# VHH binders against o26951: the designs that were tried, part 13

Target 1, 206 residues: o26951
Amino acid sequence: VEYTHFKDLQALEMERGRLYETIVVTWDDSMVGNAAPIGVLCTGDDTVTLYLYQGTRTVENVLNNGRFTVNVTLDPLIFTDSTLGDLEEDMFSHYRDFLHLRGADAFFTAEVVSVKKLVKRDRFGESELHVVKARAGDVMRAESFRMALNRGIYAVIESLIAYTRAEFSDPLVLRERIAEMNRVARKVGGPREKEAMRRIIQALES

## First folded at step 4 (VHH)

Design m48 (framework vhh_7xy4_2)
Fold by ESMFold2-Fast, scan of step 4:
Structure m48 (fold): chain B 206 residues (1-206), chain A 123 residues (1-123)
Amino acid sequence: as target 1 above (206 residues)
Amino acid sequence: QLQLVESGGGLVQPGGSLRLSCAASGFTFSDYAMAWVRQPHGKGLEYIATISGSGGSTYYSDSVKGRFTISRDNAKNTLYLQMNSLKPEDTAMYYCAAGTDWFELEPSEYDYKGQGTQVTVSS
């Protein structure tokens, strides 16, 4: 794969305020690579924020090295294989002092600016969360690049599919499905996805 | 349109307690994650806590963990911060903030906080 070097995240069409579904690649002191599906919040032209739970290899490597790469891919098997197990060593390529996902449609290098520790409490108990702010360095984009994945539009589409089947649906199931999709759109989407969900919910109430 | 009004601040001695309230209007309250942030006089903004729209998840900074509790009443469009075991270091203007999820409420990057309520902890 041949990459073209770009100045900032605009080359990947990443918008401030949106969370993108990516593969974050990290490594230990022996340069052993690790890959994990991690949502990455775009916070500016060259800044991102990651939310990493304690107890993962990704957080251990990030806290140890202060560096990682963010990799863009639409390959569902890479997301699946990195979740269910470890990627093989030959899936990692070197770029300067960084490892990145071999064959990624795009990637960028990142250096940690700050780490803030939060305690999360929910129905399942207490967990520690590290809010990692990082600055993007080199942005590399292949000819195969189409988009950085944002699931906000899918939440809107799933809501509309549920809405159009309302006559054949249990009203409680319909409302819960749309409420769930609204939570997704509010979490990861931009102003247009949020406005779309507002219109769908208004139509349900009429 | 979106309006946040904080109240409940005041003077309190070390070890004391206060409960802050934030009255929200102009938006569907339950759709928004809500946060408390504070700013000591002449210093930067510090994150305290966030609560999800449903109230199902809460997040706390290390500096207040175990002492402060964030909660909400979606029927009353009100956010709360229960502050226990107050220390002089907790002296600050406290602000209520709204967003679509807690990570969009990072105070250094977003400015949708109310007018604030002053908390002073001194003997």
Scores: ipSAE 0.416, ipTM 0.772, lowest interface PAE 2.3, mean pLDDT 87

Design m49 (framework vhh_7xy4_2)
Fold by ESMFold2-Fast, scan of step 4:
Structure m49 (fold): chain B 206 residues (1-206), chain A 123 residues (1-123)
Amino acid sequence: as target 1 above (206 residues)
Amino acid sequence: QLQLVESGGGLVQPGGSLRLSCAASGFTFSDYAMAWVRQPHGKGLEYIATISGSGGSTYYSDSVKGRFTISRDNAKNTLYLQMNSLKPEDTAMYYCAAGTDYFEWEPSEYDYKGQGTQVTVSS
């Protein structure tokens, strides 16, 4: 794949406040690559935040070398295979002193600015995670690039599907479904998705 | 008219406890994750804790784990921070913030940050 070099995340249409579904590529001291589906929060024109759970190769590599790449792809098999196992060595390409996903529609290099350790508690128990703030360096975009994947629009669409079935649905199930989609839209979406959910909830309340 | 009003701060001795409150108005409270952040005099903002819109998930900085508890009452549009085993290092202006379920607040999200409530831990 041939990439054009851009200076910041505007080239990928990544908007401040949105979480994008990406493949984060990291490597160890022997340049052995690792790929993992990681949501990346855009925090500025050249800044991002990642939330990495303790005990993963990704967090180990990031804490060790302070560098990674964020890769944009719409290939569901890359997300699936990197979750269920390890990608083969030939799935990684070199870019300067970074590794990136071979055939990604776009990628950018990232250097860690700060790391904060947090403790999460929920119904599944207590887990530790690292909040990684990073600055994007080189942004590389291929002609195949269409979008960075954001689940916010799909949360809105699923809410609307549920809403149009309201007359035929258990009210508690309907409210729970829309509340779940609202949580997703609040978590990953931008102002337009959040406004869409506000309108749906208002219509449901009438 | 989106507003957050913090209260409950004060002077307390090391090892003491305080409960902070944040009264929210002008937005649908249960739709927002809520956070407590603090700013020691002359220093930057530090995240303390976040709670999801439903209250089903809570998050804590390592520095306050086991000492602070974040909670919310969606029926009262109120966020709380129970602070136990207070240390001199906890001395700061404490702010309530609204935003995403992830703990990094953009400067624009600070538009919902209130005036703050001062916590001073000293003997």
Scores: ipSAE 0.374, ipTM 0.754, lowest interface PAE 2.6, mean pLDDT 87

Design m50 (framework vhh_7xy4_2)
Fold by ESMFold2-Fast, scan of step 4:
Structure m50 (fold): chain B 206 residues (1-206), chain A 123 residues (1-123)
Amino acid sequence: as target 1 above (206 residues)
Amino acid sequence: QLQLVESGGGLVQPGGSLRLSCAASGFTFSDYAMAWVRQPHGKGLEYIATISGSGGSTYYSDSVKGRFTISRDNAKNTLYLQMNSLKPEDTAMYYCAAGTEWFEIEPSEYDYKGQGTQVTVSS
C-alpha cells in the first residue's frame, strides 16, 4: 500500500471529542508485534487518549516502549481475529522504528506524553486502567481510505429502528434499548449524535 | 440550562470524614456520566472520580482509591462523594462535573462544572 504523508489528524477527519474504533499495534523489545481493537479518543489536531486495561500485552508494550501506531481499517475480520487470537507476523509492516498493520487504509505513529493509573469498578469486578495521552507523529493515508470508524451514528440509527417499531414493542424494553443507545452516542459521538438522541428521546416521551 | 450545585464542604481534622453532594438540574441526569474534580489553592485541576450514568461503573484516581467513594441517586438528581481518612493533601475546592465516560485526568472533556465547595483538612 502506498501512503501519502500528512502532518496531523485532520487528514483522517478525526474530530476532537469523538472516540474512533481502531487497531492499535504495539511491540516488545524484540519487535514482536501485537494488534488489538482499541477505541482512540481524539483530543486535538495531533493528540489522542487511550484507556488501556492492566493485564494486556498492549498496555505492557505501551508502558515499556512509550510508542505505538493507530491503524484505520473497516475490515471486520481484522477486528475479530485480533480479539479472538493473535495476528500472524506477516500482518505487521515496518515504518521507521514502528510497526503498523499491513494494508491499513491509514495509520499514524504515536508517542506517549503521559500515563495516569485509574481503578475501575463495575458489576464484573475491579480492574486497573491506564489513561494514556499521546501525540501523533507521522500520519499516513492510502487512497483506499474512506473514514475512521465512529459508532455514534450506528447508535442513532439503531435507536430510530427501535423507535419506528414502538407500536409493536414493550414500552419498557423500547425505553431501555434507546437509553442504551443514548449512552453509546454520548460516550463515543459528537454534538450532532448527542442532539439526535435528545430529539429521539423527546419524541419517545411525548 | 444545566446547573450543578455542590455542598457539604467544611473544615475537618486529619483522619476525619466528609460527604459532598452535588444537586443537578436542567438535564436528564441519568444520561450523563458525573465526576468529582478538585483544585488545591494555586494549583491545577486534579481528577478524583467518575460514575457512569446508570451508576454501573465507577473510576477512581489512584490517590483516593480506597478512601473516597463516588455514588449517585438518579431519582433525586444528586451526585455524592464520601471522603474517609482525610489528609491535609485533600485540602481543595471540590467541583462536580457532567460529561462522558471518556475523560482525561485533566477534566477538559467535561461539558459542565459547578461553582465548587471548599474542603479544608487541618488540625
Scores: ipSAE 0.406, ipTM 0.769, lowest interface PAE 2.5, mean pLDDT 88

Design m51 (framework vhh_7xy4_2)
Fold by ESMFold2-Fast, scan of step 4:
Structure m51 (fold): chain B 206 residues (1-206), chain A 123 residues (1-123)
Amino acid sequence: as target 1 above (206 residues)
Amino acid sequence: QLQLVESGGGLVQPGGSLRLSCAASGFTFSDYAMAWVRQPHGKGLEYIAVISGSGGYTYYSDSVKGRFTISRDNAKNTLYLQMNSLKPEDTAMYYCAAGTDYFELEPSEYDYKGQGTQVTVSS
């Protein structure tokens, strides 16, 4: 459960342009912790971007505090419990003047650099979000650390599974599934995942 | 405060070429991914090319891959789209859009600012 201190996000094998599935821990002025599953976009060796929708406790704490931690875990129960309810007080540990997830495989401290309110416009309407750019401070990695979760490869694999079962599928359902996976790959994946989706769609169209 | 001004569109015959430009101001251009998006008359918005803040990463939609090249000149705060082997299907209003960070975001997350520049491929 001992953490080794590292200087930047390369210690977590986070690559620029990829969005990682993490637990973001924030706190209020009374140091009451909050945990939420939030995708974190790696934008550099020590910079990240978060997309926080209006109305969440996480966005309120980040805007008030300017600080948070990003926690790496592959435990599906932590993702589930933090979504369906609130984690208990004993699930949070102190690190300097930050809170982090107790027992996380890795975590890093983050300080907000800028916040931009963006209107997301699509065929279903408009929604408001806060685009939070932050700088990673201390990067802490336990020996249990294996990876930071990126679902880009999942999108590619699910597309290939759908493609290989095309003869047993409704063509419209198949195309919609692959289109959905392409949206995921564009959002979270890097150049290799995007190229893989290009090849899959080209094969589907030929 | 962020301003994007597109130019370079026009009428061109099938198989022709055009180079679009986007002049950016009001923000630190090199800190943001940039995109070219197009909207054919009566259709939805299509992201056709994206370039990272440094220019080190690019993405193209399948409809333009191999024909269009996105590039940027960070010293001049200008985004470019070189369009070759133009087809009637490329007829659309073209907008440049700024991302919220260094890398590609979902299409609906890019802000386009300006009137766009019309590209018409026809004889």
Scores: ipSAE 0.000, ipTM 0.146, lowest interface PAE 13.2, mean pLDDT 84

Design m52 (framework vhh_7xy4_2)
Fold by ESMFold2-Fast, scan of step 4:
Structure m52 (fold): chain B 206 residues (1-206), chain A 123 residues (1-123)
Amino acid sequence: as target 1 above (206 residues)
Amino acid sequence: QLQLVESGGGLVQPGGSLRLSCAASGFTFSDYAMAWVRQPHGKGLEYIATISSSGSYIYYSDSVKGRFTISRDNAKNTLYLQMNSLKPEDTAMYYCAAGTDWFELEPSEYDYKGQGTQVTVSS
């Protein structure tokens, strides 16, 4: 794959405040690659935030190396296979001192700026989660690039599908579904998705 | 329209305690992460605590860790900050902030901010 080199995330049309669904590639001291589907929050033209759960190879590698790549793909099988198991070694390509996903539509290198440990408290106990702030280095985009995946629009669409079938739906199930989609849109979407959800909820309440 | 109203500030002696409250209205409180941020007179904004929409994820800045406790009551649309072992350095205007990012961003990047409540630790 032929990539064009860019300096910042505008090349991927990533907007501050939106969370993008990506494949994060990390590696250990022996350059053994690991890939995981991880949401990446765009926080600026060259800054991102990741929320990494304790006990994963991804968090271990990020804390050890302070480096990773963020890979853009629309291939559902890559998301599925990296969740259900490990990608084969030949799915990783070298870029300087980094590994990235072979054939990704785009990727960028990232270096950790800060890590803060959060405490998750619920009725099942207390666990730790790492908030990783990182700076994007080299941004590489292929001609095949179409978009970085953001599920905010899908939350709106799913809400509208549910709403238009309200006559045939259990009212409590409908409200729970739309409430769930609203949480998704609030977490990952931008101002337009949030406004769309406001209108849907207003229509549902009237 | 959506608003955040802070209360509970005041004058307190070093080593004392205060409990701040933030009453939220005009939006679905349970869908938003909430934060307490403070601004000493003539200085920049400082994050002190953040809590996720469910209350399951909590962050404290090192300056207040072990002394302050953030909590929320989604049924009452209220955010709380319990402040113990107060120090003169805690003197600031305290603001309630709401955002869809469950962790801290710069205060200017929160969706909504309150008008603030003054905390003065003196004497």
Scores: ipSAE 0.011, ipTM 0.334, lowest interface PAE 9.1, mean pLDDT 85

Design m53 (framework vhh_7xy4_2)
Fold by ESMFold2-Fast, scan of step 4:
Parts: structure tokens; sequence; C-alpha cells
Structure m53 (fold): chain B 206 residues (1-206), chain A 123 residues (1-123)
């Protein structure tokens, strides 16, 4: 794959405040690659934040060497296979002293700026996570690049599907479904997704 | 015209409790994560806790975990911090901070913080 080099995340149309679904590639001291689906929050033209849960190879590698790549792909099998197991060694390519996903539509190198350990509480309980702030270095984009995936639009679409079936649904179940989608849109979406959810909730309340 | 007004600070003995409040206006309160941060005299800002717009997710710094509880009342546009088992090292000016979105967790990334309320823990 031929990549064009860019200086910042505007080349990937990443907007501050949106969380993008990516494959984060890390490696150990022996350059053994690891790939994991991880949401990456865009925080500026060249800054990102990751929320990494304790007990993963990804967090161990990031804390150990302070480096990773963020890889953009729309291939559902790569997200699935990296979640359910490990990608084969030939799925990783070298870029300078980084590893990245072979054939990614785009990727960027990242170096950790800071790490903060936090405790997250939600309806599922308490979990420990690391808030990793990083600066993007080299941004590499292939001609195949279409978009960095953001699931905020899918939360809006699923809310609308639920809303259009309201007459066939228990009102409490419908409200809880839309509330769950609203939480997703607020977590990952931008101003337009948040406004869309506001309109859906307003329509549901009227 | 965004405004955050903190209250509830004061002088308390070690082991005591305080409840801080932050009255928010000028924005749709439930659309934003909110945080508490503190600044000891002559030191930098320290993150304490964050709560998501819906109140469904909370996050705490290790220094206050198990002692402090962040909560919000979206009907009243008010953020709270319940502080228990207070220690002298908790002495600081406490600020309410508005996030830029659902997930802003660091003080340097918040759009705005209020005027503050002083907490002093001493005998």
Amino acid sequence: as target 1 above (206 residues)
Amino acid sequence: QLQLVESGGGLVQPGGSLRLSCAASGFTFSDYAMAWVRQPHGKGLEYIATISGSGGSTYYSDSVKGRFTISRDNAKNTLYLQMNSLKPEDTAMYYCAKGTDYFELEPSEFDYKGQGTQVTVSS
C-alpha cells in the first residue's frame, strides 16, 4: 500500500471531541505485535486520548514503551479477529521503529505524553482504566482511505429505528433503548450526533 | 454566558466531611461531563473526579477514591462533591469544571472552571 505523509489528523478528518473506532497496534520489547479495537478520542490537530482498561496486552505495551500506532480500517473481520484472538505476525508491517496494521487505509504514529490511572463506575460496576494522552507524529493515508469510523451515527440510526417502532414497543423498553443510544452518541459523537439525539428525545417526550 | 458558582467549602477538622455544590448556568447542563479539580496554595491544578452528562459514569483520582463521591442533579443544574474522611492534604481551592464533551477527563482540557470554594482541613 502506498501512503501519503501528512503532519496532522485533519488529513483523516478527525474532529476534536469525537471518538473514533480504530485498531491500536502495540508491541513488546521483542517487537511482537498486538492489535486491539480501541476507541481513540481526538483532542486536537495532533493530540489523542485513549481509555485503556487494566489487564490488557495493549495497556502493558503502552505503559512499557510509550509508543503505538492508530490504524484506520473498515474491515469488520479485523475488529472481530483482534478481539476474539491474536492477529498473525504477517498482519504487522514496520514503519521506522513502529509496527502498524498491514493494509490499513490510514495510520498514525503516536507517542505518550501522559498517563493517569482512574476508576470508572457505571451500571456494570467498577473498573480500573488508564487515561493515555498522546501526540500524533507521522500521519499516513492511502488512496483507499474513506473515513475514520465513528459509531455516533449508528447510535442515531438505531435510535430512529427504535423510535419508528414505538407503537409496537413497551414505552419503558423504548425509552431505555433510546437512553442507551444517547449515552453512546454522547460518548463518541460530535455536535451533529448530539443534536440529532436531542431532537429524537424531544420527539419522544412530546 | 456560561457561569459556574461553587459553594460549601469551609474549615473542617481531620476526619470530617463537607459537601460541595456547583450551580451551573448558560448551557445545557445534562449535555456535558462535569468535573471537580483542586489547587493547593502555590501548587498546580489536581484532578479529583468527573461525572458524565447523564450521571451514568464516574471517574476518580487515586488520592480521593473511596473517600469522595461525585454526583449531579440535572433538574437543578447542580454538581456535588461529597467529601468524607478529610485529610490536611485535601486543603485546597476547589473548582467546578465544565467538560468540552461527554468524556473530557483532564483539567487542562475543560472549557471553563468557576471561581472556586476554599476547603481547609486543620485542627
Scores: ipSAE 0.000, ipTM 0.333, lowest interface PAE 12.2, mean pLDDT 86

Design m54 (framework vhh_7xy4_2)
Fold by ESMFold2-Fast, scan of step 4:
Structure m54 (fold): chain B 206 residues (1-206), chain A 123 residues (1-123)
Amino acid sequence: as target 1 above (206 residues)
Amino acid sequence: QLQLVESGGGLVQPGGSLRLSCAASGFTFSDYAMAWVRQPHGKGLEYIATISGSGGSTYYSDSVKGRFTISRDNAKNTLYLQMNSLKPEDTAMYYCARDTDYFELSPEEFDYKGQGTQVTVSS
């Protein structure tokens, strides 16, 4: 794959405040690669935030060397295979001192600026996570690039599907489904998704 | 309209105590996890503590463990933060916030945050 070099995240149409579904590639001191599906929050033209859970190879590698790549792909098998197991060595390519996903539609290099440990408790127990703020370096985009994936629109669509079937649904199940989608839209979406959910919730109350 | 109103801040000597309160209205309080976050002068927001909707689970940042206690009274729609052994570095504007109930959180991503109450710890 041949990439064109760009100066910042505008080349990937990443908008501040939106969380994008990506493959984050990290490596250990022996340059053994690791790939994981991780949401990446765009916080500026060249800044991103990642929320990494304690106990993962990704967080271990990021805390150890302070560097990673963020890879854009629409290939569902890459997301699936990296979740269910480890990608083979030949799935990683070298770019300067970084590893990236071979054949990614786009990727950018990132260096950690700060890390803050947060602790959360929910029904699944206690979870420690690290809020990693990083600065994008080189942004590389292939001609195959179409978009960086954001699932905010899917949360809105799922809410509307639930809403249009309200008369055939248990009211508690309907409200819980829409509440869950509202949390997703608020977390990953932008102002337009937030406004859409506000209208849906208002209609549900009418 | 959703409202969160903090109170209880003030000036206190190092080693002293303060109890912060947050009065919530406009939503079903017991359905939401609640948090305290703070912002020191000239710095970003930092997480302090979280409590589950039922009150059965609590969590604290390392900087306040053993010194601060978060609690809630769902019958009164009120969130509390008991602060003991206060240090100069605890000086900040303190906000109560409704958690989004999304697993990945940051202080700036909370659903709503109140006006805040100033805590100043100095000799």
Scores: ipSAE 0.000, ipTM 0.152, lowest interface PAE 13.0, mean pLDDT 84

Design m55 (framework vhh_7xy4_2)
Fold by ESMFold2-Fast, scan of step 4:
Order: structure tokens, then C-alpha cells, then sequence
Structure m55 (fold): chain B 206 residues (1-206), chain A 123 residues (1-123)
């Protein structure tokens, strides 16, 4: 794959305030690669935030090395296989002193700026969540690049599909479905997705 | 209109305690995650704690874990922050924020913040 080098995240059309579904690649001291589906929040032209749960190889590697790559792909099998198990060794390629996903439509290198530890407490006990803020270095984009995946528009579309079927749906089930989609749109979407959901909810209540 | 009104701030000596309240209106309080964030003079916003709509999940910044307790009373549409063992470093304007999940609060805190309540820890 041939990549063109860009200076910042505008090349990937990543917008501040949106969370993108990506494959984050990390490695240990022996350069053994690890890939995990992780949402990446765009916070600026060259800054991102990741929320990493304790007990993962991704968080262990990030805390140890202070660097990773963020990889853009629309291949559902890559998301599935990296969740259900480990990717094969030949799925990782070298870029300088980083590893990245072989064949990714785009990727960028990232260096950790800060890590804040949060402690979560619920009925099942206490666990740690790490808020990782990082700066993008090299942004590499292939000709195959179409978009960085954001599921906010899909939440809006699913809400509208549910809404147009309201006459044939249990009202409580419909409201819960749209409420769940609203949570998704607010978590990952921007101002336009949030406004769309506001209009849908208003229409449903009137 | 979604409205958040913070209260309970003031001047307190190091080692003292203070309880902040946030009165919420204009939305179904129990459907929202609620958070406390703070801003020291001349610095950026710092996250303190988040509580889920039911109160079943609570998140704390490592710097306040064990000293601060976030809680809510859904019947009264009120969020609380109990602050113990206060330090000069806790001096800041404190804001409450609302969101439909934890991640939204950090990305959208400016849209849902109230006017704040000042906490000053000084002798």
C-alpha cells in the first residue's frame, strides 16, 4: 500500500468532538504487535483522547511505551477478529519505530501527552479506566481511504427507521430503542447528530 | 431548557470539608449521567467525578478518590459532591455537567455547565 504523508488529522476528515471507530495497534518491548478496536475521540487538528480499560494488553503497552498507531479500516472482519482473538503476526507492518495494521486505509502515529487514571465503582467492585491524551505525528493516507468510521449517522438513521415504524411498534419498545440511539449519537456524534436526535425525540413526544 | 445551578462553595481552611449541590431542571434527571468538573484560576478544566443516572456506576479522578464523594438524589433532581480533607490545590470554580454517558460529559461539558460555585481553600 502506498501512503501519502499529511501533517494533521484534517487529512482524514476527523472532526473535533467526534469519536471514531478504529483499530489501535500497540506493541511490547519485543515488538510483538497487538490490535484492538478502540474508539478515538478527535480533540483537535493533531490531538486525540482514548479511554482504555485496565487489564488489556493495549493499556499495558500504551503505559509502557507511550506510543501507538491509530488505524482506519472499514473491514468488518478486522474488527471482529481483533475482538474475538489475536491478529496473525503478518497483519502488522513496520513504519519507522512503530507498528501499524497492514493494509489500513489510513493510519497515524501517536505519542502520549498525558494519562489520567479514573476509578470506577459499581455493584461488581472497583476498576481502573485510563484517559489517554495523545498527539498525532505522521498521518498516512492511502488512495483506498474513504472515511474514518463514525457511527453517529447510523444512530440517527436507525432512530428514523424506528420512528417511521411507530404505528406497528410497541410504544415502550420504540421509546427505549430511540433512547439507546440517542445515547450513541450523543457519545460519538457532533452537533448535527445531536440536533437530529433532538428533533426526532420532539416529534415522538408530540 | 436544561438548567444546572451549583451552590455550597465558600472559603474553607486546609483539612476542612464542604458539600456542593447542583439543582437540575428541564430534563429527566434520572436519565442522565452527572459530573463535577473544576477550573482553577487561569487553568483548564479538570475532571472530578461522574455518576450514572441510577447511581449504580461512579467514576473518580485519582486525585480525589478517597477524599470526595459524588452522590445524587433523583427524587430531588439534585447532585452532590462531598469534599473532605480539602487542600489548597482544590481551590477552583466547581461546575456540574450533564450527559447521556460518561464520554459525552468530557466532550460536551461546556454546553451543559452551570454558572459554577467558587471553592477557596486558604488559611
Amino acid sequence: as target 1 above (206 residues)
Amino acid sequence: QLQLVESGGGLVQPGGSLRLSCAASGFTFSDYYMAWVRQPHGKGLEYIATISGSGGSIYYSDSVKGRFTISRDNAKNTLYLQMNSLKPEDTAMYYCAAGTDYFEIESSEYDYKGQGTQVTVSS
Scores: ipSAE 0.199, ipTM 0.652, lowest interface PAE 4.3, mean pLDDT 87

Design m56 (framework vhh_7z1x_3)
Fold by ESMFold2-Fast, scan of step 4:
Order: C-alpha cells, then structure tokens, then sequence
Structure m56 (fold): chain B 206 residues (1-206), chain A 123 residues (1-123)
C-alpha cells in the first residue's frame, strides 16, 4: 500500500473528544509484533489517550518500549482475528523502526508522553489499567482511507430506530435503550452526536 | 440550570477521615459518569476516582487505592467520596466533575464541574 505522509491527525479527520476504534500494534525487543483492537481517544491535533488493561501483551510492550502505531481499518475480520488469536507475522510491516498493520487504510506512529496507573472495580472483580498519553508522529494515509471508525453514529441511529418504534414498545424498555445509547454517544462521540441525543431525548419527553 | 455542589471539606488531622458529597441538578445524573479531581496548592489537576453512571464500575488512581471509596446515590442525585487514612499531601481543593466513562485530566473532557471544596490535612 502507498501512503501519503501528513503531520497531524486532521488528515484522518480525528476530532478532539472522540474515541476511535483502531488496531494498536506493538512489539517486543526482538521486533515480534502484536495487534489488539483498542479504542483511541483523540485529545488534540497530535495527541491521543489509550486505556490499556494490565496483563496484556500490548500494555507490556507499551510500558517497555514507549512506542506503538495506531492503525485504521474497516475490516471486521482484522478486529475479530486479533481479538480471538494472534495475527500472523506477515500481517506486520516495517515503517522506520516501528511496526504497523500491513494494508491498513491509515496509521500513525506514537510515542508515550506519560502513563498513569488506575484500579478498576466492578462486579467481576478488580483490574488494573494504564492511562497512556501519547504524541502522534508520522501520519500515513492511503487512497483507500474513508474514515477512522467511531461508533457514536451507531448510538444515534439505534436511538432513532428505537424512537420510531416507540408506540409499539414498552415505555420503560424504550427509555432504558435510549439511555444506554446516550451513554455510548457521550463516551465515544463528539458535540454533534451529543446534540443529536439531546434532541431525541427531548422529543421522547414531549 | 446545571449545577454541581461539593460539601464535606474541612480541616482534619493526619490519619483522620472525611466524606465529601456532590449534589447534582439540571441534568439526568444517572446518565453521567462522575469523577473526583483535586488540585493541591501550586500543582496541576490530579484525577482521583471515577464511577460509571449506573454505579456498576469504579476506578481509582493508584495513589488513593484502599484509602478512598467513590459511590453514588442516583435517587438523590448525589456523588460521594469517603476518604480514610488522610495524609498531609492530600491537602487540596476537591472537585466533582460529570462527563464520559473515560477519565482525563483536561477540563474540556468533562461536561460539568463543581466549584470545589477545600480539604486541609494538618496537625
């Protein structure tokens, strides 16, 4: 794949405050690659934040090397295969001293700025996670690039589908579904998704 | 009118305990993740703890794990922070903030902020 070099995340239309679904590629000291689906929060024109759980190969590599790539793809099989197992060696390509996903629609290099350790507790127990703040370096975009995946639009669309079925639905189930979608939109979406959800909720309450 | 009001701050001896409360109005409280953030004199903002909208998940900075407990009562639109084993370096203004499930130190990441309550840990 032929990439055009850009200096910041505007080339990928990544907007501050949105969480993008990506494949994060890391490697060990022997340049053995690892790929994982990880949400990446855009925090500026060249800054991102990742939340990485303790005990993963990804967090181990990030803490050891302080470097990774973020890869944009719309291929559901790459998300699935990297979750259910390991990607084959030939799925990784070299870019300078980084590894990236072969055939990604876009990718950028990242260097860790800071790491903060958090403890999460829920009904399934206690887990540690690392808040990784990083700076994007080289941004590489192929002609196949369409978008960085953000599921905020999914939340809006699912809410509207539920809303148009309101008179045929249990009111409590409808309200709960829209509340769930509102949480997703606030977590991953930007101002436009949040505004869309406000309008839907107002219409439901009238 | 959106408002977050913190109460429960004050002067406490080292090793003591305080319980902070944050009362929310003007928005659907249960739809928002809530956080506690502090600012020590002359320092930047430090995120301490967060709780999901339902209360089903809680998150803690490593520095306060085991000492602080976050909780919420959605029926009362109130967020709590139980602080135990307080140390002089816990002296700060404590803020509650409403936002997403992702906890960032940048103020623009939160939709709403309280005015803060002073906690002083001194002999």
Amino acid sequence: as target 1 above (206 residues)
Amino acid sequence: QVQLVETGGGLVQPGGSLRLSCTASGFTFSDYAMSWVRQAPGKGLEWLSGISGSGGSTYYADSVKGRFTISRDNAKNTLYLQMNSLQPDDTAVYFCAAGTDYFELESSEYDYWGQGTQVTVSS
Scores: ipSAE 0.399, ipTM 0.771, lowest interface PAE 2.8, mean pLDDT 89

Design m57 (framework vhh_7z1x_3)
Fold by ESMFold2-Fast, scan of step 4:
Structure m57 (fold): chain B 206 residues (1-206), chain A 123 residues (1-123)
Amino acid sequence: as target 1 above (206 residues)
Amino acid sequence: QVQLVETGGGLVQPGGSLRLSCTASGFTFSDYAMGWVRQAPGKGLEWLSGISGSGGSTYYADSVKGRFTISRDNAKNTLYLQMNSLQPDDTAVYFCAAGTDYFELEPSEYDYWGQGTQVTVSS
């Protein structure tokens, strides 16, 4: 694949405050690649934040090397295969001293700026996570690039589908479904998704 | 007219406990993640704890894990911080803050802030 070089995340239409679904590629000291589906929060023109849970190869590599790539793809099999197992060695390509996903529609290099360790507790127990702030270096975009995946719009659409089925639904199930979608839209979406959810909830209460 | 009002601060002896409250008004409380941030004399802002809008997930800085507990009552629009085993190093102004779910862990990204409540731990 042939990439055009850009200097910041505007080339990927990534907006501050939105979380994008990406494949994060990391590597060990022997340049053995690892790929994982990880949400990447855009925090500026060239800054991102990742929330990485302890116990993964991704965390180990990021903490040890301070470098990674963020890869944009709409291929559901890449997301599935990297979650259920490990990608084969030939799925990684070299870019300078970085590895990236072969055939990604876009990718950017990232250097870690800071890492903060936190403890999370929920109904499933206690887990450690690392808040990783990083700066994007080279942004590479192929002609195949269409969009960086953000699920906020799909949360809005799913809420509207649930709303239009309201008369045929259990009211408790309906409210739980829309509340779950609102949580997703608040987490990953921008101001427009949040406003859409506000209108849906108001309509439900009317 | 969004407001966050902290109460419950004061003077306590080392080893004591305090419960801070933060009452919110002017926005849909359950839609916002909430956090506690402190500022000790002569130091910068230190994030301590965060809680998701639903209350289903809580987050703690290593410095307070096991001693502080964050909770919320969405029916009362109130956020709490239970502080146990207080030490002189916990002396600070404690701020309540509200923001989006993912910005709960980034102090500079909170949308709304209270005025703070003073906690002094000394003999």
Scores: ipSAE 0.407, ipTM 0.787, lowest interface PAE 2.4, mean pLDDT 89

Design m58 (framework vhh_7zox_3)
Fold by ESMFold2-Fast, scan of step 4:
Structure m58 (fold): chain B 206 residues (1-206), chain A 122 residues (1-122)
Amino acid sequence: as target 1 above (206 residues)
Amino acid sequence: DVQLVESGGGLVQPGGSLRLSCVASGFTFSDYAMGWVRQAPGKGLEWVSAISSGGSTYYADSVKGRFAISRDNAKNTLYLQMNRLKPEDTAVYYCAAGTDYFELESSEYDYAGQGTQVTVSS
């Protein structure tokens, strides 16, 4: 794959305030690669934030090295295989002193600026996470690049599908499903996704 | 007309407790993540705690184990129970509403209140 070099995240059309679904590649001191599906929050033209759970190789490598790559792909098998197991060594390519996902539509190098440790408590229990703020370095985009994946629009679409089946659905189940999609749209989406969800919820109250 | 009204602040001695409340109106409270951010004298804004619309809670390391965030969606009210208060907790505490993901930076909140003063001293 041949990449064109860009200076910042505008080349990937990443918008401040949106969380993008990516493959984050990290490595240990022996340059053994690790890949994990991780949401990346765009916070500026060249800044991102990651929320990394304690106990993962990704957080271990990031805290040790202070650097990683963020990789854009629409291949569902890469997301699946990196979640259910480990990617093979030949799935990683070298870019200077970084590793990146071989064949990614785009990737950028990142260097950690700050890390803050937090405690999350939910119905599944207590977990520690690290809020990692990083600065993008080199942004590399292939001709195959179409978009960085944001699931906000899919939350809207799933809500509309549920809405069109409302008369044939249990009202409580329908409302809980749309409420869950609203949570997703508010978490990862931008102003347009949030406005779409507002209209859907208003229509349900009619 | 959107309003977030904080209450429950005051003067307390180190080791004491306070409960802050925030009453929300003008928006669908249950759809929003809610949080508390504070500003100490001469310092910038610091995120303290957040609770998602789904009920997951998040805490800054500096308040972990001492503060507890909760919400009552039927009353459109957010709470912050503050225990074992320290002089370092002295700040104006602001109630904020935003995305259903935890936020560390107040610039991304959709709505914020007027604040309530908490002073921890002898």
Scores: ipSAE 0.020, ipTM 0.502, lowest interface PAE 8.0, mean pLDDT 87

